# Ledger of designs, part 3: VHH binders against Tyrosine-protein phosphatase non-receptor type 20 (PTPN20)

Target 1, 254 residues: Tyrosine-protein phosphatase non-receptor type 20 (PTPN20), of Homo sapiens (Human) (q4jdl3r159to412)
Amino acid sequence: IMQEFMALELKNLPGEFNSGNQPSNREKNRYRDILPYDSTRVPLGKSKDYINASYIRIVNCGEEYFYIATQGPLLSTIDDFWQMVLENNSNVIAMITREIEGGIIKCYHYWPISLKKPLELKHFRVFLENYQILQYFIIRMFQVVEKSTGTSHSVKQLQFTKWPDHGTPASADSFIKYIRYARKSHLTGPMVVHCSAGIGRTGVFLCVDVVFCAIVKNCSFNIMDIVAQMREQRSGMVQTKEQYHFCYDIVLEV

## First folded at step 4 (VHH)

Design C5 (from C1 with T50Y; framework vhh_7ubx_2)
Fold by ESMFold2-Fast, scan of step 4:
Order: sequence, then structure tokens, then C-alpha cells
Structure C5 (fold): chain B 254 residues (1-254), chain A 124 residues (1-124)
Amino acid sequence: as target 1 above (254 residues)
Amino acid sequence: QVQLVESGGGLVQPGGSLRLSCAASGFTFSDYAMTWVRQAPGKGPEWIAYITSGGSTMRDDSTKGRFTISRDNAKNTLYLQMTSLKPEDTALYYCAADSGYSYGLEDEYHYDYRGPGTQVTVSS
């Protein structure tokens, strides 16, 4: 497993990050060195404006799995985030982080706090319809309304709350249940998956989701191939050796 | 030589105010996000406030409305303005720098730089 991760790290993949490096876009990036490739970035609106997000297509056994991997939204990118969700007709957001971990802000609170008061954004209004707090994740049901068109869209956000402050979970059981629930909830568009940077825990989620779909369909799979496909579309997917090993640990607990 | 040096702490009566400063040297201050963290004796560190390189701020709810974080990039200085101080605010206050350049390692919470702290004691 260690040899596989080393081989992935040693690949010198072609790709440009020109859009993310433009001076006008620097404050839209949570981390300066974690940027989307120009070829796979998610463009916003007619102007093809910037957000730190990548389209990820993974092929296994003739089936294609479609995602958007993105950073945890910043205060300044909340409108951009909801624009991305609506323009891509996504109905599921998988959030694999708490807002603050170990005293570090991982993700801004980009949704309404209460059932009574919607989140008022420049171009959108987000309503919290209901929520359910489970042992290891929180389910939130949103109605997102675009102010200019009156277009509304139902979105289910699934926040995994049990990832430890350091390392990976000792037991994979909670994360397995979380991923299976997310797949079951998916109806339209690419699944939007984020953590803090949109590559580490996000990469683990994507890999495991594809593997579980392969198992259900009685198809073969290859973790190294799945991660390699992701890395061609967003640099650094599955950030650490520990996260890579955790992909195998999860799969072996079937 | 990279240094973060906090100042402005001391003994203050309940209801009082203090302004903490954190002077940065040896790195490009304007490139770093900055945070204030406090640690009371026998307790773990508690995050108070965060400010991005661009000036956007986030504050812990328990101190929100009483504490404000700000920065002056021309002076390489971070500030924490504290008002309506309570005995529960007694702690060592330190500043820390986060480059955002460290790959955004999700499972590793090590600030690039951290100061030694300045003691705040709220008592009569």
C-alpha cells in the first residue's frame, strides 16, 4: 500500500492552475497551494467566474461517477458556492468536517442557523426546512432560491461530525454508514463533496463511494486506479499516506 | 529569525478592558492568517478569533461582542481588543500564524508560528 502511494506521489501530471493564481482570485482560495486545474475547474455563470472547485469523473466497470470536489466555503465565496450548486443541479452536499477543528477554521457556516430565519445572500436565499442530528452526522434539508429568477432547488447537506482532529478514524464503521447514506440520497447532478481543502477527506469519500458501488454491482475495482483518476482532475486527491491506507481499511471492513 | 511577541496583558478588574498586541518579525506578515488562542491553567487551548490575510474575521461565540480581532499589515501587528472582562477570561493569550501554504493538511493542526503568550488575569 505504501508503494502504491509513493508511485502516485511520483507521477508528474500535466496541468495548469492559471485561473486560481490570478491576483483577483487569490482571496477566493482557502489554501494558496491547493488550486483547481484550469481544464477541470467549475466555471460560474456566463462570465465563467472562478471558484476553487473541480469536476471529478471516475470510471469503473463501464460506469461513470460524477462529483464536484471543492474547498470549504469562505465568507467571501458563499454566494459562489450556492451558484455552483444550483447551476449544476446538485441535490447532495457531503461536508466532511466541522466548521472549526483544533482551533483552526475549516469551513465557514454557509447555511442558515435556524428554521425561522433564512440566510440572505446577495443572489440567493437559503431556507433550512428541517434537520436531523444523528450519532455521527447531521442531515440538513435546504430550499435554495435564486432571487433574480425565483428558481428553487432542494438540497440535502450531510455533515460528518466524527472525523478526529488528528489522523483518521480508528474505526471505519461510522464513515461507511455516512457514505452509503449519501449515495442513497443522490438524485440529480454531480454530488458536491467538500472538507477544508477539498482534496484529503474529500478524496477518501470519492474513492470509497466508487468502491461500494462496485461491490453492490459485483464488479472489480482498483483503489490505486480510482485515486489516479481523481488526481488527473484535481491535484493531490487523497492527501496523505494515512488517508490512502484508510481507504483500504474501510474497504476491508465490508 | 521568525518571532511573534505578545504584549498588553496584566492584572485587570472585572468589567475592565485590555488591548493585546502581537508583533511579528522575520516573515511576510501580510501573507499569513492570524489567530488568538488562550489557555487557562490545567485546561486545553481555546480558540478565540481568526483573521485572514485579507482582513475577514471569525470569532468564538462565547466571547463574541466582547472581543474584536484586527490587524495592521503596515506595522506587522495583530490586535485583540477585550472589553467587559470576566474572571473566566483569565488565561495565557498567544497569537499564531497560519500561512495557508502548508497544503491545508486536514488531519494535522500545527500553526506555522506561535508566540510565547501574554498573561491576562481578571481579579479584584
Scores: ipSAE 0.006, ipTM 0.238, lowest interface PAE 9.8, mean pLDDT 85

Design C7 (from C1 with Y103S L105F; framework vhh_7ubx_2)
Fold by ESMFold2-Fast, scan of step 4:
Structure C7 (fold): chain B 254 residues (1-254), chain A 124 residues (1-124)
Amino acid sequence: as target 1 above (254 residues)
Amino acid sequence: QVQLVESGGGLVQPGGSLRLSCAASGFTFSDYAMTWVRQAPGKGPEWIATITSGGSTMRDDSTKGRFTISRDNAKNTLYLQMTSLKPEDTALYYCAADSGYSSGFEDEYHYDYRGPGTQVTVSS
C-alpha cells in the first residue's frame, strides 16, 4: 500500500493554477498552496469568477461519479459557495470537518445558527428548516433563496463530527455509515464535498463512495486508479499516507 | 532568527500545579495566534489551547477546567497554567505560533513556528 502512495506522488502531473494565483483571488484561498487546476475549476456565473473548487469525475466499471471538491468556505466566500451550489443544482453537501479543530478555524460557519433567523448574504438568503444531531454526524436541511429571482432550492448538509484533530478515525464504521447516508441522500447535480482544504478527507470520502457503489453493483475497483483519477482533476487528493491506508481499512471492514 | 523556547516543566506530584512559559523572539509576537500542544510517549500530538492575537481563547474540553492559556505581549511570552495535574498529563509540551496562513493544514499540525518543548512528568 505504501508503495502505491509513493507511485501516486511521482505520477501526479503538475497542472496550471493561474486563476487561483491571480492577485484578486488570493484572499479567496484558505491555503496558499492548495489551488484548483485551471482546466477543472468551477466557474461562477457568466463572468466565470473564481472559487477554490474543482469538478471531479470518477469512472469505475462504466459508471460515472460526479462531485465538486472544495475548501471549507471563508467569511469572504460564503456568497460564492452558495452560488456554486445553486448553479450546479447540487442537493447534498458533505462537510467532513468541525468549524474549529486544534484551535484553528477549519471552516467558517456558512449556514444559519438557528431555525428563527435566516442567514442574510449579499445575493442569497439561507433558511435552516430542520436538523438532526446523530452520534457521528449532523443532518441539516436548508432552503436557499436567490434574492434577485426568488428561486428556492432544497439542500441537505451532512456534517461528519467524529474525525480526530490528528490522523484518521480509529474505527471505520462511523465514516462508512456517513458515506452511505450521503449517497442515499443524493438526488441532483454533483455532490459537493469539503473539509478544510478540500483534498485530504474529501479525497477519502470520494474514493470510499465509489468503492461502495462498486461493491453494491458487484463490480471490481482499484483504489490506486480511483485516487489517480482524482489527482488528475485536483492536485493532492488524499493528502497523507495514513488517509490512503484508511481507504483500504474501510474496504476490509465492509 | 525566529525562536520559541519553553520552560517551567519538571516533576510534579498528582494534584499539583505547574506554570509553563514560552518565550518568543525574532517575530512580531502580538500578530500571531499562540498554541500549546502536548505529546506523550508513543502517542500523536494533542492540541491543548490557542489564544488569538486579539486575546480570545479556545481550549480542549477535557482539560479546559484545569488549564488556562494566557499571553503577555509586552514580554513576548505565552503561558499555560496547569492545576490538578494527573499522571495522564505526562507529556512533552510545545508552544507554536500561527499567522493563520499555513500551507495545506489538514490532519497534521502545521504551524509557522514551533518550539522544542518542555517535559512535564506527573508521578509520585
Scores: ipSAE 0.019, ipTM 0.373, lowest interface PAE 6.0, mean pLDDT 87

Design C9 (from C1 with T50I M58L; framework vhh_7ubx_2)
Fold by ESMFold2-Fast, scan of step 4:
Structure C9 (fold): chain B 254 residues (1-254), chain A 124 residues (1-124)
Amino acid sequence: as target 1 above (254 residues)
Amino acid sequence: QVQLVESGGGLVQPGGSLRLSCAASGFTFSDYAMTWVRQAPGKGPEWIAIITSGGSTLRDDSTKGRFTISRDNAKNTLYLQMTSLKPEDTALYYCAADSGYSYGLEDEYHYDYRGPGTQVTVSS
């Protein structure tokens, strides 16, 4: 397992980050050194404006799994985030972080905190319809309304709340249940998956989701291949050897 | 030459108030998010409040009604106004700075800079 992760780390992939490095876009990056490839970035609107997000397509046993891997939104990118969700017709957001961990801001809370008051954005209005607080994750149902058209879109956000501040969960069981629920909830568009940077825990989620689908379909899978496919589309997917090992732990738990 | 120096701690009776200050030097203070963190004897660190470079604040729910974080970029100083202090607020209070760069792993606890702390004791 350590040798596989080392081999993945030693691969120098050709990819440019020109869009993310533009001066006008630097304020839109949560981490200045974690950027989307130009070739797989998610363009916004007719002008193809920038957001720190990548399309990820993973192929296993002839099935394609389609995601958007993205950073936790900043106060300044909340409108951009919801525009991305709506333009891609995504119905599920998997959030694998708390807003603050260890005193560090991991993600701005980009949704309304109250059933009574919608979140007012420049182009959108987001209503919290209902929510459920479970032991390991929170389910929030949103109606997102585009102000210019009056078009509404239903989005389910699933926030995993029990990832430790350091390392990975000791048991895969809670995370498997979370991913099973996310997959079952998916209906339209790519699944939007984020943590803080959109590569570490996000990469683990994508890998585990594909592995779980392969097991359910009685298909073969290769974790190194799945992570390699992700890394060709977003740099650094699955950040640590501990996260990589955790992907293997899923095989033993299922 | 980078320094964060906390001050304003001390002994206070229950129900009292204190104002903590954190003086920053050696870096561009206005570019950093600033956090107040406390650590009681035998416990791990617990964040209290965060203020972004733009002035937005986030507060821990357990202290939200009693503690207020603020900053003065012209003076390179961070503040924590504490009211209605309780014995359980007894701790060493630190300030910490976060630039937003990914210098460590996402799953690691990391501040760019952290002060030595100022002791707050709430006792009769």
Scores: ipSAE 0.024, ipTM 0.451, lowest interface PAE 5.9, mean pLDDT 87

Design E1 (from L11 with R100E L102E; framework vhh_lunsekimig_d3)
Fold by ESMFold2-Fast, scan of step 4:
Structure E1 (fold): chain B 254 residues (1-254), chain A 123 residues (1-123)
Amino acid sequence: as target 1 above (254 residues)
Amino acid sequence: EVQLVESGGGVVQPGGSLRLSCAASGFTVSSYELYWYRQAAGIERELIASITSGGSTNYVDSVKGRFTISRDNSENTMYLQMNSLRAEDTGLYYCVKGQESEYYGSGTYLDYWGQGTLVTVSS
């Protein structure tokens, strides 16, 4: 397993990050060195504006699994984030982080906290319609309204709240239930998946989701191949050897 | 340390009333958002009622007007007053402590759960 991770690290794939490195886009990146490839970035609107997000397509047993892997939104990118969700007709957001962990801001609070007051953005209005707080994750139902057109879109956000600040969960059971619930909730567009940087915990989620779909279909799968496919589309997917081992640990517990 | 101890569950007839108590130690109830969750047999665990540090309350539609969440700061205890009980209200009721509600992004993480108290509505 360690040899596989080292082989993936040594497979340094060339790719351009020109859009993310533009001076005008610097404020839109949570981390200076974690950027989307130009070839797979998610363009916004007719002008194809920038957001730190990548399209990820994973193929296993003739089935294609489609995702957007993205960073936790910044105060300056909340409008961009909801624009991306609406333009791609995504109905599920998987958030694999708390807003603050270990005293460090991991993700801005990009949704309304109250059923009574919508979040007012430049181009959108986001309403919290319902929420359910479970032991390991929170389910939030949003109605997103585009101000210019009056069109609305229903979005379910699933926040996993029990990932430790360092390492991986000791028990995989809660995360397995979380991923299965997310897949069951998916209806339209790519599934939007984020943590803080959009590569570590996000990569683990994508790998395990594909593996569970393979198991349900009685299909073969290869974790190294799945992670390699992700890394061709967003640099650094599955960030640490511990996260890579956790992918295997989860699969063995199922 | 932080501890939540529930009490007040039992068997009651339809139309009856019960008051659940959640005694807190290791923290001040008035400083946190607090919740009551319910787990019925064969049904997903769900949020029933919440109370913010400022005293604002919320309820799911099925219990609205019948249940009342409150707290007694002097006793450091949270309550759920349940009136007009129905067979569908049968389940395990959990007292739950949230994160600091005074900081905008922190209130979504649930730190501590009580052990639960069983409520059975039957005739």
Scores: ipSAE 0.000, ipTM 0.126, lowest interface PAE 17.7, mean pLDDT 82

Design E2 (from L11 with R100D L102D; framework vhh_lunsekimig_d3)
Fold by ESMFold2-Fast, scan of step 4:
Structure E2 (fold): chain B 254 residues (1-254), chain A 123 residues (1-123)
Amino acid sequence: as target 1 above (254 residues)
Amino acid sequence: EVQLVESGGGVVQPGGSLRLSCAASGFTVSSYELYWYRQAAGIERELIASITSGGSTNYVDSVKGRFTISRDNSENTMYLQMNSLRAEDTGLYYCVKGQDSDYYGSGTYLDYWGQGTLVTVSS
């Protein structure tokens, strides 16, 4: 397993990060060194504006799994985030972080706080219709209304709240239930998946989701291949050896 | 029911002092990491001061030497003593409880989005 992770780390992947490095876009990045490749970045609107997000397509047994891997939104990128969700017709957001961990802001609170007061954005209004607090994750149901057209879109956000500040969950069971629920909830567009940087916990989620789908379909799978496919499309996916081992640990549980 | 009630904000002249208080109910302040955040218009909320359950403190560079975070376990209250206030210190100040091993429910994250206490440093 360690040899596999080392081989992934040593692979010299070609890719340009020109868009993310432009001076006008620097304030849109949560981390200066974690950027989307130009070739797979998610463009916004007709002007193809920048957001720190990557399209991720994973192929296993002739099936394609489609995601957007992105950073936790900043106060300044909330409008951009919802524009991305709507333009891609995504109905599920998987959030694999608390807003604050270890005293550091990992993700801004980019959704409305109450059932009575919508979040007012430049081009959208986001309404919290209901929510359910479960043992390991929170389910929030949103209606997103585009101000110019009056069209509404339903979006389900699933926030996993039990990832430890260091390492990986001691028990895989809670995370397995979370991923299964997310897949069951998916209807349209790429699934939008984020943590703080959009590569570590996000990469684990994508890998495990593909593996579960393979198991259900009685298909073979290869964790190294799945992670390699991700890294071709967003640099650094599955950030640590511990996260890589956790992908295997989950397979052993199922 | 977890509650954090802030007080002590107000209008003060540059160079002045204010003490913010955060009265806690539904949990014991000595058992958790506690934080002060602030937000100016159009700026991300920033962590300005923290205190761990063990009593270790940390500060953002712009307030080091001017602000002091503390707690009174007998009163179940956290404080932020602010000295040598500058115009740049103007903003909404929020007190925040760190996460438990078990999620508190809707109150745990929603406390960040309370009213806060407004500090205005006028010229």
Scores: ipSAE 0.000, ipTM 0.133, lowest interface PAE 16.7, mean pLDDT 81

Design E3 (from L11 with L102E; framework vhh_lunsekimig_d3)
Fold by ESMFold2-Fast, scan of step 4:
Structure E3 (fold): chain B 254 residues (1-254), chain A 123 residues (1-123)
Amino acid sequence: as target 1 above (254 residues)
Amino acid sequence: EVQLVESGGGVVQPGGSLRLSCAASGFTVSSYELYWYRQAAGIERELIASITSGGSTNYVDSVKGRFTISRDNSENTMYLQMNSLRAEDTGLYYCVKGQRSEYYGSGTYLDYWGQGTLVTVSS
């Protein structure tokens, strides 16, 4: 499996990151070296404004799986994040990180904590309708309202809370249940998937989701091909050889 | 300046009970969302219980019906009552203060951690 990962790492894709590298967009990137390709970035509004996010389409057995892979929002990008969710009619957000891990801020708290007070943003108002804390992930139900139009959209956020600080989960069972629940919850638009950078744990999630769909349909799958497809659309998807190996391990646990 | 000091940990038999305390200084507990996190050997920290400024509580499924989070405003102290303890409840327990987002409304993130108190459930 190390040979496959090394082959993926050595593949030099002819993509450009001009939008993410513009001076006006630097403060919008959580990590300066983790940027969306110009060709697959998610444009915002009529002005096609910038967010560190990529459209990911994965084809397996004639079936297409559609996602947005994105970084954990920054304080300065919360409005942009919710705009992206609404403009793409996405009903599921998979968050594969805690806000803080090992004392380091991985993702800003971009949603309301209280059932009584909505999160007031420049262009949106986000209401927390209910939530459920499970052993390995948290389910939050939101109603997102665009202030200018009155348009409302129901969004389910699924936060996986049991990823270890170093490495990958020792037991894949909790992550398998999480991914299955996310797929079952998906109804409209691309599924929005993020961790801190939007490439490592995010890439693992996308790979495993496609594999589970293949298994359910009695279709063949190829993990290297799935990851290669992702990397053509967002650089560095599945960040480490440990994460790549975990994609194989998780399939064996089902 | 904000300080959180956990106490009440110890060794207990399976099926036993413990009450953890978190003494706060530098802020008023009734004004913030507060959390209990647990870190077991070989696994990372997990959220187990929360209490909002309004008094609403929530728990992870594995502790629902067994653990109760509360606070005493007069003592400026938060508690975790743990009943029917199991071997898997063993770990370091941290009380955590949320930081209010004044710019984006009521959103918060975690910004202050206590030092932790050890709970060992052993036969």
Scores: ipSAE 0.000, ipTM 0.115, lowest interface PAE 18.1, mean pLDDT 82

Design E5 (from L11 with R100E; framework vhh_lunsekimig_d3)
Fold by ESMFold2-Fast, scan of step 4:
Structure E5 (fold): chain B 254 residues (1-254), chain A 123 residues (1-123)
Amino acid sequence: as target 1 above (254 residues)
Amino acid sequence: EVQLVESGGGVVQPGGSLRLSCAASGFTVSSYELYWYRQAAGIERELIASITSGGSTNYVDSVKGRFTISRDNSENTMYLQMNSLRAEDTGLYYCVKGQESLYYGSGTYLDYWGQGTLVTVSS
């Protein structure tokens, strides 16, 4: 397991980050050195504007799994984030972080603060219709209205709240239930998955989701191959050896 | 030793104005990113405004155009000017200091919080 992670870390992948490194886009990155590849970045609108997000396609046993892996939105990128969700017709957002962890800002609060007042954006209005607070995650139901057309879209956000500041969850069970619920909730578009940087916990989520789908279909799977596929599309997916080991721990629990 | 002390909260009618102050000691306000957070009963805590060391300001959309964050370097104080106040602006307002993390690609640490000041907007 450790040897596999070392082999992945030593792999020198080709790929350029020119878009993310443009001076006009520097303020749009949560972390200076965590950027999307030019070839897999998610373009916004007709102008193909920048957001720190990558399309991820994972192939296992002839089945394709499609995601957007992205950073936790910044105050300055909230409009861009919702534009990305709507343009890709995504109905599920998996948020694998609290807004603040250990005094560190991990993600801005990019949704409405109450049921009574929508979030007003440049092109969209986001209504919080209802929410449920569960032991390990929060379910929020949004209606996103495009101001120009009046068209509304339903989006379900699932926030996992029990990831520790250091390491991985002591119990795999809570995260397994979370991922299964997210997959059951998925209807349209790529699933949008984010943590703070959009590579560590996000990578664990994607890997485990694919593995569970493989198990349900009685298909073989290879964790190293799944993570290698992700890393070709977004640099550094599954950030630490502990996260990599956790992927195996979760798989052995089912 | 770092301290942040908020003041200026109170009761005001809708459409009114308040100016919150955050007096800083133990550091220079112009050298750090500073934030105003708001927490209301039954509402999730929200970051509402920020000011960078370079003086650039950002606002959550619900307060944009109504609230202004600023610094007075001679007073070593940060302010939040709140205009056109609404019932929804009611809550505890916290002045917060950021510190850039140099380790593990972590973002801004929120290393010091003020005690909070209560703003009530009621008719």
Scores: ipSAE 0.000, ipTM 0.275, lowest interface PAE 14.6, mean pLDDT 85

Design E7 (from E5 with N58Y; framework vhh_lunsekimig_d3)
Fold by ESMFold2-Fast, scan of step 4:
Structure E7 (fold): chain B 254 residues (1-254), chain A 123 residues (1-123)
Amino acid sequence: as target 1 above (254 residues)
Amino acid sequence: EVQLVESGGGVVQPGGSLRLSCAASGFTVSSYELYWYRQAAGIERELIASITSGGSTYYVDSVKGRFTISRDNSENTMYLQMNSLRAEDTGLYYCVKGQESLYYGSGTYLDYWGQGTLVTVSS
C-alpha cells in the first residue's frame, strides 16, 4: 500500500501551470503551489477566465465519472465559483471541510448565511431555500437565479463537518454515508468537490465514490489506477500516505 | 454532563395535536441553538425545526404553519407543538443541542442527541 503511494509520488507530472502562475491570477489561488494544469483547468465564460479548478474524468469498467476538483473559494473568487457551477450545469457541491480548522481559514462562506437574505453576485442571486443539519454533514438547498434570464437552477451543497484537523476521520461509516448520499443526489453536470486546496480530502472522496459505483455494478476496481488517473488531471490528488491508506480502509469497511 | 430527555410522544388520530418536551440538564437552553429532528421508517434523520439563542425559528416546509418550536428558560425545557398531524408525521422525534460554527450563520456542529420519542399518527 505504502509502496503504491511511493510509486505515485515518483511519477513525473505531465503538464504546465502557466494560467495559475500569471500575475493577474495569483490572488485567485489559496495556495501558491497548488495549481490546475493548463490542459484540464475549468475555463470561465467566453474569455476563458481563470479559477483554481480542474476537470477530473475517471474511467472504470467502461463507465465515466465526471467531477470538478477545486479549492475552497476565497472572498475574491465567490462570483467565479458560482459561475463555474452554473456554466457546467452542476447540481451537487461536496464540501469536505469546515470554514475554519485549527484556527486556520480553510474556505470562505461562499453561500447566503440566512433564509431571508440572498447572496447578490454580479450575474446571479443565490437563495438558501432550506437546510438539514445531520450529525456528520449539513445539507443546504440553493436556488441560483441568473439575473439576465430569470432562469432558476437548483444546487444541493453537502458539507462534511467531522473531518479532524489532523489525520483522517475516526468513523469511516460517517464518510461512507456522506459519499453515498452525494452520489444519490447527483443529477446533472460534473459533481463539484472541494476541501481547502482541492487535492487531499477531495481526492479521497473521488476515489471512494468511483469504488462504490464499481461495487454496485459488480465491476473490478484498482485504487492505485484511480488515483493515478486523478493525478494526470490535477497534481497531487490524495495528498498524504494517511489519506491513501484511508481510501483502502473505507473500501474494506463496505 | 449534558443530558436531553424527550417526552410527549404517543398515538394520535389524523388532524390531532401533540406537544413534545425536551428537558435539558448540564447546560442552559437559552444559550444554544436547539433542534428537533425526525426519523421516519426508511428515511434518514431530517431537521424539522430549530430555535436560536436569540429566539429566531426555522421550520421545514412540510410543517410550516402546523408546528411551533418554543423554549421555557425557567424550566430549561424546549417544546414542539404539533397541530393538524398527518400520517407522514409519524416517526421518532429527537431534540438536539448544537454548537455554532466559527462562521456566523454558515452551519452548526451537532453536539448532543436525546434518546427520541415516538409519534404515531394512525391512518
Scores: ipSAE 0.000, ipTM 0.114, lowest interface PAE 18.4, mean pLDDT 82

Design G2 (from G1 with Y103T Y111L; framework vhh_lunsekimig_d3)
Fold by ESMFold2-Fast, scan of step 4:
Structure G2 (fold): chain B 254 residues (1-254), chain A 124 residues (1-124)
Amino acid sequence: as target 1 above (254 residues)
Amino acid sequence: EVQLVESGGGVVQPGGSLRLSCAASGFTFSDYALYWYRQAAGIERELIASITSGGSTYYVDSVKGRFTISRDNSENTMYLQMNSLRAEDTGLYYCAADSGYSTGLEDEYHLDYWGQGTLVTVSS
């Protein structure tokens, strides 16, 4: 029902975005007007430094689903991104964008280019252990090493490569398989989910993941409630009526 | 009226140099991120270099160390210094500008403003 989306839009009141609006943090935002709430932002390190990312907790049938919704990393935020992943013990990254779409950088290439050469960052070294290229998404296995401590963490990145430049995927089945694979891959920490801005495609992913978990557990679910919970924690989650409708279309396909 | 006007294109031999300029009007230049895109025959338009309002730069791997992007906010002009030119650098070079605000959701891939392009031909 499109009336649901209209009601959700009306509930999106102005929130506190003080951290994201600080002059020192402006170049850390991919979009100046898409910012994390102060109350749910992901703090980095002891100093609680800024990254454009939000903790998202969704409750359905007494179960809590825990995510980090974040923008596609910028060249200047790659170290921050890996710090966030390690500090939260996240083992899965869902990337719902290509690096470049329509000739525009949607996400910087924040991982190593090849198996032979690790990505050398200021505080981290990222090794690509292996990868699989499937029809609609790419699976990459990383070993992330913190240089100062020698701490190593295994991370699986799942890149969905077939989201169109306009609208929503023609194949609901491909995106369903992608989300199910991501959930099965999850072991520790919040699942890190990003697209370009970290609200549109990211919101669709979170909603559908919770719904699939509800179906598996024979629990009821409510898409409007799930999206409303997300929007209380990160403004604008599920950006368009088309994306909202796509959540329903995917659920009906299953 | 917003305008981006490219200049400096031309024919140059391999190993030569060219300096492209993008003159901007109709918006607050210093607030915008600026881009150079290249469209070669039979190849999709690709991002070559960018410079943020704060001066941070990006280069595609194929031009790193050869091309330098810069901006002059007092002249409302962006530049691309191209050295050690190769045949594969041939193409139409487009200037683009973006406010850093989110674009329309249906046009997330569309930057705010585009120039008309300037032709660079690297041929002996």
Scores: ipSAE 0.038, ipTM 0.481, lowest interface PAE 4.9, mean pLDDT 87

